VHH binders against E3 ubiquitin-protein ligase RKP (RKP). Designs and how they scored, part 23

Target 1, 188 residues: E3 ubiquitin-protein ligase RKP (RKP), of Arabidopsis thaliana (Mouse-ear cress) (q9siz8r82to269)
Amino acid sequence: KLHGDLDVSVSQREGISVVHHGVGPPIVGLEEFSICGDIRIVKPPLVLESLALFSSARANACIWKGKWMYEVALETSGIQQLGWATLACPFTDQKGVGDADDSYAFDGRRVSKWNKEAEPYGQSWVAGDVIGCCIDLNCDEIYFYRNGVSLGAAFTGIRKLGPGFGYYPAISLSQGERCELNFGAYPF
Key: E = the ipSAE of ESMFold2; O = the ipSAE of OpenDDE; V2 = 0.75 times the mean of E and O plus 0.25 times the DockQ between their complexes.

## First folded at step 15 (VHH; framework vhh_ozoralizumab_d1)

Design u5 (from m2 with Y103S Y107T; at its last look DockQ between E and O 0.73; V2 from the best seeds 0.00; counts 0 for: pae E 4.0 > 2)
Fold by ESMFold2, look of step 15:
Structure u5 (fold): chain B 188 residues (1-188), chain A 121 residues (1-121)
Amino acid sequence: as target 1 above (188 residues)
Amino acid sequence: EVQLVESGGGLVQPGGSLRLSCAASGFTFSSYDMYWVRQAPGKGLEWVSEISTDGSYTRYPDSVKGRFTISRDNAKNTLYLQMNSLRPEDTAVYYCARDTLDSQGPTWDYRGQGTLVTVSS
């Protein structure tokens, strides 16, 4: 078998960098090193469940230019924070996506957006919903979709960052929450 | 002033049942997700149940799922926990708590004295 822990490489394209922990084409997925709390893949490929009170993780893709989206299919509809974070965002048992500079989240249970503080935004979500998480670095905006319907711009004037220091898809889950991440090859 | 007053605890044999109540005042009860949490002797707080503002979403850890039922009566500002098939490991002080809405994750704003549940022969 190949040495997975030693098979790290970086694939870089205009506006995105992907860290790959194996052989073959770069695949965007969950960065296990980033996990705070206890997140497990309970169904392949990326159905996740949080086993700790509040768990966070990010993908292995860094976005610093262009317009990109990933989707989250909700299996449960409790407290989750879905969005975008940089490597500087500390994940702790108290802080998740949205609780730092350059970290942004939508929580459809509380119908709120988060960047250090909560503000009303969006619509209430239910199990079965698909949430689109979009970052547009041409217009410096982050916005979300629910089941293909735009919820409007959540954050404007977000900072442009460089390669290696950009924004990652990131999620935080309350205990027992489940969702499925869908990254496609390189989202829009 | 926000008040949460728990009641309904007591001594019960294994396999027995208890119904806990929590009387809420000093805030708009129907605007808050509510929780039951417990603290066993010498242990930290443990989440036991969660209920949404309108009661449409409830959640339980595996340790109590199928045995405990959370409910609320928003007209009476009261939260309930029906506990069936009680086991010695359910022995704890039980608190009701509200989500403070000022934290990203669930927050347990518990303010009452709690109600003691003891399960033993």
Scores: ipSAE 0.188, ipTM 0.581, lowest interface PAE 4.0, mean pLDDT 86
Fold by OpenDDE, fold request of step 19:
Structure u5 (fold): chain B 188 residues (1-188), chain A 121 residues (1-121)
Amino acid sequence: as target 1 above (188 residues)
Amino acid sequence: EVQLVESGGGLVQPGGSLRLSCAASGFTFSSYDMYWVRQAPGKGLEWVSEISTDGSYTRYPDSVKGRFTISRDNAKNTLYLQMNSLRPEDTAVYYCARDTLDSQGPTWDYRGQGTLVTVSS
């Protein structure tokens, strides 16, 4: 579904667009319409569990300029793909984050990074780990962290995008995988 | 060629137990996470359990947690699923599946022929 209803009007920061559907300050959360598969919110607002074999989702915010980091607390340590995806990244029962040109993911279970193809990257993760997902469009790089420790640049030379075409926090979860998303405040 | 051969299925009464086995060949068994998945009649595949390469990590969905136990013997290239306190809703064809590291999502393409588990009074 082409997110035709991207309300680009609510930018909390230059280079970030939040889709706001309610009254009050825009809150970054999961974009329900982006969900492919079946994701249960176990604990509001952002403790998630995949009920389908493979579920993918994007946040309701994108970045096209500057730096942004969000964290994923792993309740389970199976196959999860965490990272960034544009709207052009197709989510299907077989495709998730990292399966398109402007889609990038880290999978600590398989110790791999994904951008159409898998490459070795990072470290194995365990339950309880907090994975930082960082995009730096000043440097055109994506970084991942495990418990605050950098795993190094995962992707370099990522494409700069304009408003409405930015990178969204995005996750893909295998069935039964659970994680908590924390989008936090926008890093400066 | 990756081969997985499941066995141990059968008819059991509610509350009963079964032990499934899966013989693996055609790949380095100890190098892959292994899974049990099941398919009930008219339903899609459902993940049942997973185990890491060395067996140090196991995970279960809530539907089978506390009742099912996955284990492996890497020396024998065999995967096991101990199923206790079986319920009618556990009726399904059970498949041993290998992690497909060649795709983003778990398609469970590497699975055996399956073994039928029927839980009925």
Scores: ipSAE 0.284, ipTM 0.675, lowest interface PAE 2.3, mean pLDDT 90
ESMFold2 (binder alone), look of step 15: mean pLDDT 83; pTM 0.829
OpenDDE, look of step 15: ipSAE 0.088; ipTM 0.565
ESMFold2, look of step 16: ipSAE 0.091; ipTM 0.486
ESMFold2 (binder alone), look of step 16: mean pLDDT 81; pTM 0.808
OpenDDE, look of step 16: ipSAE 0.104; ipTM 0.554
ESMFold2, fold request of step 19: ipSAE 0.103, 0.108, 0.072; ipTM 0.488, 0.516, 0.503
ESMFold2 (binder alone), fold request of step 19: mean pLDDT 82, 83, 82; pTM 0.816, 0.824, 0.818
OpenDDE, fold request of step 19: ipSAE 0.029, 0.012; ipTM 0.498, 0.255
ESMFold2, look of step 20: ipSAE 0.037; ipTM 0.467
ESMFold2 (binder alone), look of step 20: mean pLDDT 82; pTM 0.815
OpenDDE, look of step 20: ipSAE 0.183; ipTM 0.610
ESMFold2, look of step 22: ipSAE 0.118; ipTM 0.526
ESMFold2 (binder alone), look of step 22: mean pLDDT 83; pTM 0.825
OpenDDE, look of step 22: ipSAE 0.008; ipTM 0.281
ESMFold2, look of step 23: ipSAE 0.180; ipTM 0.574
ESMFold2 (binder alone), look of step 23: mean pLDDT 83; pTM 0.829
OpenDDE, look of step 23: ipSAE 0.184; ipTM 0.609

Design u6 (from m2 with L101Y Q104E; at its last look DockQ between E and O 0.01; V2 from the best seeds 0.00; counts 0 for: pae E 12.7 > 2, grease 24.5 > 24.2, placed apart)
Fold by OpenDDE, look of step 15:
Structure u6 (fold): chain B 188 residues (1-188), chain A 121 residues (1-121)
Amino acid sequence: as target 1 above (188 residues)
Amino acid sequence: EVQLVESGGGLVQPGGSLRLSCAASGFTFSSYDMYWVRQAPGKGLEWVSEISTDGSYTRYPDSVKGRFTISRDNAKNTLYLQMNSLRPEDTAVYYCARDTYDYEGPYWDYRGQGTLVTVSS
């Protein structure tokens, strides 16, 4: 599918832009064209499984102002990198969210946070855990939750960006890893 | 110095079994996920197994799933790979490798010298 063939509408409200490819209100979901690797939607709309060795994707929502959060329910507890990435963050067979300057991720399998380099952070996760990914651009911070409990600030002093250049919810999944994304469809 | 020493390779007939071992030293073995990777003649490196620090999580590619079993003994600083139902296409040098935190690299580093596994009739 060519990007030019899509009827794309952009909704910009209060520090968020949602790219909408269909009819009706804009819904935050996975941006298909951002996918590097092979991600299968196991259960619509947002239960995902990586079939490739390493798969990465961004949501269709760009955040440049305010405080935002999404949740990831882990169906498996292997190597996943969950967090936020700009468009400048390259997705390759080896690079995903957290592997660029303006990319930030939590990996509970390795109990690490990622911003180009890994540092110890958080707790190990298990299947069934719900990971909250929060970006606060009022305070320029990113922090994560495990089952509603804060793991503390993961990143501080993140760069403020402008409309259309902000941070996207982003995930990277090793092969066989499964998770469900919640961008607000269910109460946090 | 990080050291990984593989052993247990050899010649085996198709359908046979081998058990590889890897002795780890120079780092806290129990703090790292571990991998087995292999390199067949003329081919690149291929991962064949992954195990978490406590052994509670394992992963295999479809090529070896159901035939290979990775395990570890943290008290002995040893990684194992049980290989059953071996096939000629499993012929390769097998390496023990440690999980890496290098964002530019693969998911593993510090592989040993390797041990040759030859599957032939």
Scores: ipSAE 0.013, ipTM 0.343, lowest interface PAE 7.5, mean pLDDT 89
Fold by ESMFold2, look of step 15:
Structure u6 (fold): chain B 188 residues (1-188), chain A 121 residues (1-121)
Amino acid sequence: as target 1 above (188 residues)
Amino acid sequence: EVQLVESGGGLVQPGGSLRLSCAASGFTFSSYDMYWVRQAPGKGLEWVSEISTDGSYTRYPDSVKGRFTISRDNAKNTLYLQMNSLRPEDTAVYYCARDTYDYEGPYWDYRGQGTLVTVSS
């Protein structure tokens, strides 16, 4: 299909690769085979609730160039780890986004940023907040926003990657935590 | 059927150069962004270069930037990788790959045997 060929070309030029579950434009959503733990999913909108003690998942979009953002609307305000991870960073029942090498997260309950270790960062969050999760591979930085206000660069000097090795939107939720993911009408 | 055939690997001293070639057939070569990837002994795949359909855009990871140059000849259906200032760490099997148009599955579409590059004294 000619339309599909044009979509693939645009996608690769923009620094994003998307697992496409049909014909037509690429659609960013949750990669259900990535789920560790137990997540209840409601679509649309894309709402996730962790039913296990700790659950993690990734989107079907791989970012390896450019500047991209997704948003998380918090329905609960407990422990969640929101951010970016590569496929090389497997999830377990105790490790999630931010708990491995090329894995980066913000947690507004513990007011910390995570890349293997916690460091103070950001602001405490409350239910109803919208968290922006931004990756800027022009500057090799990861930023977070709370309700449209920048919390500053969380991580700098992040490793540049290529297609298939890039960063995915990724989230981890403690039991009972619930959030809505928003990837926009197009890749971010 | 899609074929990608790599060649040009070999044994070379540190600081030396090699040029890899990839002969493509079974698809419209000029319609695909193309890539080189490599696999060092005991390691996973590493992306080492990307080139757009018309060759106007190229991209490299920091580990090879300034030393490797990807190019293509769409009239000959051939992809190239010029590797200069080679280091022992560049020792790997090198594969060419095309971008997938079928988003069901992996992002890489490679199927050749690869070509072995060994950099040692």
Scores: ipSAE 0.000, ipTM 0.257, lowest interface PAE 12.7, mean pLDDT 82
ESMFold2 (binder alone), look of step 15: mean pLDDT 86; pTM 0.861

## First folded at step 16 (VHH; framework vhh_ozoralizumab_d1)

Design y1 (from u5 with T107Y; at its last look DockQ between E and O 0.59; V2 from the best seeds 0.00; counts 0 for: pae E 9.9 > 2)
Fold by OpenDDE, look of step 16:
Structure y1 (fold): chain B 188 residues (1-188), chain A 121 residues (1-121)
Amino acid sequence: as target 1 above (188 residues)
Amino acid sequence: EVQLVESGGGLVQPGGSLRLSCAASGFTFSSYDMYWVRQAPGKGLEWVSEISTDGSYTRYPDSVKGRFTISRDNAKNTLYLQMNSLRPEDTAVYYCARDTLDSQGPYWDYRGQGTLVTVSS
């Protein structure tokens, strides 16, 4: 099994950069300025609910090298798009994760993967499922897991990008959808 | 042409009930997840119910959960919304909406003209 959690350590050599907005060690969390829509933190720090019809956000961690993963615990099992996006991926009221060239998402409600267009992928998810989102920039692949079971390679041949231009954990939530993000606070 | 026609709206007292219907045509109704959405005066669109193609999956926001029930008859190409224990805050135009099957938000591509539900004493 491929395991690599998002380390909170900021290291250019490690292929990760965390945007730090405060004093102390950098903590991976939601980048507030990236939010398009309306996301409520129902339970700090990372239990989220979308209040808008469509809300998207990125974490404050940029990845351009190595193997990394974060988990999403689904409190609801509606339309969510979970995965990875660069800064070049626009977030609008109609566009979210998976709607650009270097943006990739899994949607277990529609059993699809997204990279500009939808393709069949994975399994249907239910409330309570934990979705693993993995990016392997050594192999240039993205994998998703459901409750620790691999759903297979979702995307292959993803582009390698340079420092500061890499991939961010990113989510898009339909109205009323709730999930908890885990960037390493809990063991995977 | 895709058509969705809502009906069943009207004036009801608080605590009352209404049943909305949506007649679908111009597409394979049974192949699409369907939604009810509403728009209250001065507010944006709000999702109020979702149902899968075969009706095996339904979802509601907390605001209507336990009071509203979505159902469908694929043989009749009809979507329903049973609304019980209606509240003044439920006052809105209610729309039947079809899943767009894409990543756009909102995630429906067609909706009807709507039917007005007014809950007032």
Scores: ipSAE 0.147, ipTM 0.599, lowest interface PAE 3.0, mean pLDDT 90
Fold by ESMFold2, look of step 16:
Structure y1 (fold): chain B 188 residues (1-188), chain A 121 residues (1-121)
Amino acid sequence: as target 1 above (188 residues)
Amino acid sequence: EVQLVESGGGLVQPGGSLRLSCAASGFTFSSYDMYWVRQAPGKGLEWVSEISTDGSYTRYPDSVKGRFTISRDNAKNTLYLQMNSLRPEDTAVYYCARDTLDSQGPYWDYRGQGTLVTVSS
């Protein structure tokens, strides 16, 4: 039942919907029409670089139930905002992941978590780190890992949502930042 | 009142060097990430360099990487940009800027008049 500005296919299973525009099975990747700024895949499958001063994007996967995690391998260690956002999160040249209701981010450059406001959280990151971004809708929590080690719950009491209104993996990158996204082995 | 005062610009030949300075006052300089940005004639603002609060992390766009070096002296409240191997394309007004601390992106506050760098033979 979910659709965007274009005619798209939606693949659903319990707790996740995947929107796709190609032939073949649905694969979790970037939702190209969500990109604000200028994000380029510089190395397949999902090594990304921001070419604009500040760029944001979300994945094509909507999550409303269960526990899910994706990983971000950092090639650079500057300003990146990694986390989860709903479709209601407006991406602009000044606003990204964590700047709206139901939008949540970790920034290891500033060692902060963001949901409309910043609070201290986590650890400083370096190039080569792998950041796990986890949402647990059984416990209504968002938490992050650095190199497989939990940084603790970042956000609790997050709002439960439904199909088509759930949370998307989402990132914001400052200019020249590079990372690799890993959504796991199971295309949807 | 927050002030950022840039200096050190001038006219140089291609391949030359300049060192820019930015004197900061009216805020706790050591608590802010700092940036250099530039504006070429008739163009928008362009990011040139970034440095963390303690100087442990620096970042550059490909257009200046290897030629420009940002540094800071927190004891003197001063930001620097060493510019080597200058090219005509580096001609611009250069501004220093601080992190606003109220945005997640690299949005910042710059208030100085800037310092003009002209690279021409």
Scores: ipSAE 0.005, ipTM 0.385, lowest interface PAE 9.9, mean pLDDT 83
ESMFold2 (binder alone), look of step 16: mean pLDDT 83; pTM 0.829

Design y2 (from u5 with S103Y; at its last look DockQ between E and O 0.53; V2 from the best seeds 0.00; counts 0 for: pae E 5.1 > 2)
Fold by OpenDDE, look of step 16:
Structure y2 (fold): chain B 188 residues (1-188), chain A 121 residues (1-121)
Amino acid sequence: as target 1 above (188 residues)
Amino acid sequence: EVQLVESGGGLVQPGGSLRLSCAASGFTFSSYDMYWVRQAPGKGLEWVSEISTDGSYTRYPDSVKGRFTISRDNAKNTLYLQMNSLRPEDTAVYYCARDTLDYQGPTWDYRGQGTLVTVSS
């Protein structure tokens, strides 16, 4: 299956906007100001560990059109919530990805998907697994993959949003959880 | 009512060992992942161990890995924490905590009153 990856190019026509901080081409990464909790960069640029009981963050890429994917390589296999969230999704010490209407997450430790409520979905994950997080705004669906194998449509009928109001790659990590984010630095 | 009662804490010398127990009641113990968490004086809560429902999965932070061992007896509704090679920095109140089965933090919804572990020469 062909999967769209997060392009570092900012294009309104392409349905992606990258918040650029600094000089040079925009690079998709973790939006520091979005972080709720305490996330340590274990290895630059995107190997992360949560030091707080519950940490959440968004990438600096907003998606409102097209098909996009990012990958999460699990260094630990505990409770992580991986997926997509809008800016309207609050991040608090108790709320993270999947805790709002337009927020969607997969947790392979509990074999569940989350959109305000948890439901059974997918497979259990183990350390070393690579989780693909896919959003298809052409079909208004979200898919997850484990090691390149589709787990099926997790969410259907997701809302289409406008420029600047779209979906961000987003993660929530329990304390001690570690993962590496790949927004296109490595081939999917 | 969900109840978790920790025991086994006390004063030990550095390098010593303790075994903590947690008696669970008021819920189906075998259906929940369980945690040990601790709070040192002036510090926040820190998880120190996690165990799956059937005990097949365990996880430790680097701070206690190789020294602490979590286990459970579902027939007895009891959670254990074997602590070896104790260090002064391990001094804390230790709590048994039940997984919340909720995506919201924290990852546990109930914990006991705790048992104090003091490591001092």
Scores: ipSAE 0.027, ipTM 0.421, lowest interface PAE 4.5, mean pLDDT 90
Fold by ESMFold2, look of step 16:
Structure y2 (fold): chain B 188 residues (1-188), chain A 121 residues (1-121)
Amino acid sequence: as target 1 above (188 residues)
Amino acid sequence: EVQLVESGGGLVQPGGSLRLSCAASGFTFSSYDMYWVRQAPGKGLEWVSEISTDGSYTRYPDSVKGRFTISRDNAKNTLYLQMNSLRPEDTAVYYCARDTLDYQGPTWDYRGQGTLVTVSS
């Protein structure tokens, strides 16, 4: 990784800001500086595995307006938290996505949603499932899909934020869990 | 009061087998994912197995995969660990633990004194 010669830059488009660490067009991916624990890319570009007991990371895309989604293809079906977090969300060995005021997650092993506490939500997941993680800042909602089928609104009344202060795709993984992140569609 | 009581440990030769049991009381056993964890002398806790509420999902680290089998009997509120092909490195105090959703990651809520497994010639 080249640190000494790069300017960190931001590109903005229609309610999304992407931080990129090089030259060329912006690419949404994992923000390596956000990693807590130990996450390995086991297959480029974005097949991830947690090597620590509990690991968390966020993407380099900040969303502050509009309707957006990303997908997570589950290679394993254990404890993971998938969702959206701000920069204010602390990642520690016990705190991950969903464990702060403006941080929200779904965990299909525990069939729960997280915003500082767990509440029942959704369906159990299995390996091979594709989880859609959706944020709608027109309606101030976060909702999830399993294999294209809506699980219903998980969170409502989420706070509108501005550029640089918005929501990032974010994930937490228990040891040995693997998933593939897909940022292929921005607006719905 | 939540109780988890481990039993079945003892002294065994390398290559031998033991079956550990964990009797659960004071909570709805069938509603919790369960774990076995162990602590070798001078070492920290190590996860050795996990089982889902209905037993349909089990998981093991590479160090015990193929040798250890976790199971549960929800009618008897009992968790089991079958340990085969035991090695000196398996010497430890073994605890059962439940997942309480206290943390987002795996929770190892262990309560008992554990059961000592010693693998020695």
Scores: ipSAE 0.107, ipTM 0.512, lowest interface PAE 5.1, mean pLDDT 85
ESMFold2 (binder alone), look of step 16: mean pLDDT 83; pTM 0.834

Design y3 (from u5 with L101Y; at its last look DockQ between E and O 0.01; V2 from the best seeds 0.00; counts 0 for: pae E 16.5 > 2, placed apart)
Fold by OpenDDE, look of step 16:
Structure y3 (fold): chain B 188 residues (1-188), chain A 121 residues (1-121)
Amino acid sequence: as target 1 above (188 residues)
Amino acid sequence: EVQLVESGGGLVQPGGSLRLSCAASGFTFSSYDMYWVRQAPGKGLEWVSEISTDGSYTRYPDSVKGRFTISRDNAKNTLYLQMNSLRPEDTAVYYCARDTYDSQGPTWDYRGQGTLVTVSS
């Protein structure tokens, strides 16, 4: 496994910035102000459930270079959209990650990838699956893993962006969907 | 033309049961995830149940989980909702809805006229 953990200790030099609102070392988590919809933290810090029909959120980490990955453990296997989004990607009741030019998502319920439009990609997922979301800005690619197995390149030729304009880990959850995010707190 | 026609609604006492049906036509029924949604008076549309194309996957909100069961017969182009232990708060117009498949999130491009379920003593 090629893992680029979102290491908060590797900041600007490595092509990542973590928004830190507190004292001490920055911790990658959900950016609360990015949440559109209603997300309940079922178990702190990063077990999530969507209570609204459709909820979206970004992490507080911005990536503009290098190779990075985070994992999503699925507690439910319905419609979730997992991937990467810039700040320019609007989150609304109808739009989430994958619904903008520089937004990319995998949906294993629909076995599709999303970048404004849906295309077939990957495999169906079930509860208990761990989905790896990888962005490689060295190769300008995004690809996903299911339980450690690569599903292949989902997106190629993604746009390189500058500092502060990069990609954020982002998820969209349909109502009742539950998942746990891992940005490196646990070994991949 | 895509058509969804719900039936089976009616008046029932609390604790009672109803079985809703939805007859689908005008599209390949077996190719779409299907949903039941409901709208109570003065409230917005609420998702009630989801079923995958082959019926292998179902999902329910906590509000109806354990009481409602969604099923489908693809050979008959029919969607069902078995509703048990009905409560007054289940009073609503129930709609059969087709998943859009080409849009993100829980969206429905077609739904029927609905069938009214009234739970009252």
Scores: ipSAE 0.026, ipTM 0.393, lowest interface PAE 5.5, mean pLDDT 89
Fold by ESMFold2, look of step 16:
Structure y3 (fold): chain B 188 residues (1-188), chain A 121 residues (1-121)
Amino acid sequence: as target 1 above (188 residues)
Amino acid sequence: EVQLVESGGGLVQPGGSLRLSCAASGFTFSSYDMYWVRQAPGKGLEWVSEISTDGSYTRYPDSVKGRFTISRDNAKNTLYLQMNSLRPEDTAVYYCARDTYDSQGPTWDYRGQGTLVTVSS
């Protein structure tokens, strides 16, 4: 769902795999062992704050085909890197989403897209904005929305990967930044 | 019960060829995208090919593109992998897999024991 909260209908069907965290339906959320830095859940389930100078995490959903989107509601408007990363993307205190091969981010504070290097892209953001983060593996593209309006294709010709070896929703936050993550799945 | 039975592995020299087969039963084979995946000694699972339900779309990682060809025969419930120009790096246990709808397991449902391919001098 584009506008839903965590979508319990998300499954390993149609190009997505979700790590199950216990009893009940599979739920897309943060993968705790992926966290670098220090991320606090300010308001359950997924209102996040970075307590370290630079923090990164990925979701527990791996996408290798189809078209998928998640949303980020900004509570602050500073430096954040929102996008998609593979498991090969190292998260360190200096590197996050967009700082490696097959890692792609939008940052509306710096009005840039990131894949190892920054390039101008998109629009500046403000607190209260909802950023749509979309990956389209039918067309090998990544693109973003601001408040439902397309910012255009950010990356084209992204490397198509295989089942179980795909892209994860991923975010990086500078110190004190807050956002709310809303995951969903949209089958073909 | 869903069954996937791999065969056709063996020992070959570099530059050789093998054809792997996967006999499927216990599900509607023609309704599933199918995959070949492999696990080299001491390494994690690696995807090596994908084929759509009717065979109209196939995909490969760069490491095998041009050397491996996936195919399927829906009338025989059988998946194939033709492997040409084999290299030592292709040494692995190869598994036939389908998409899983079971959230308790990994992304793919690989239920067979696999078939070992060894490429060495």
Scores: ipSAE 0.000, ipTM 0.205, lowest interface PAE 16.5, mean pLDDT 81
ESMFold2 (binder alone), look of step 16: mean pLDDT 81; pTM 0.811

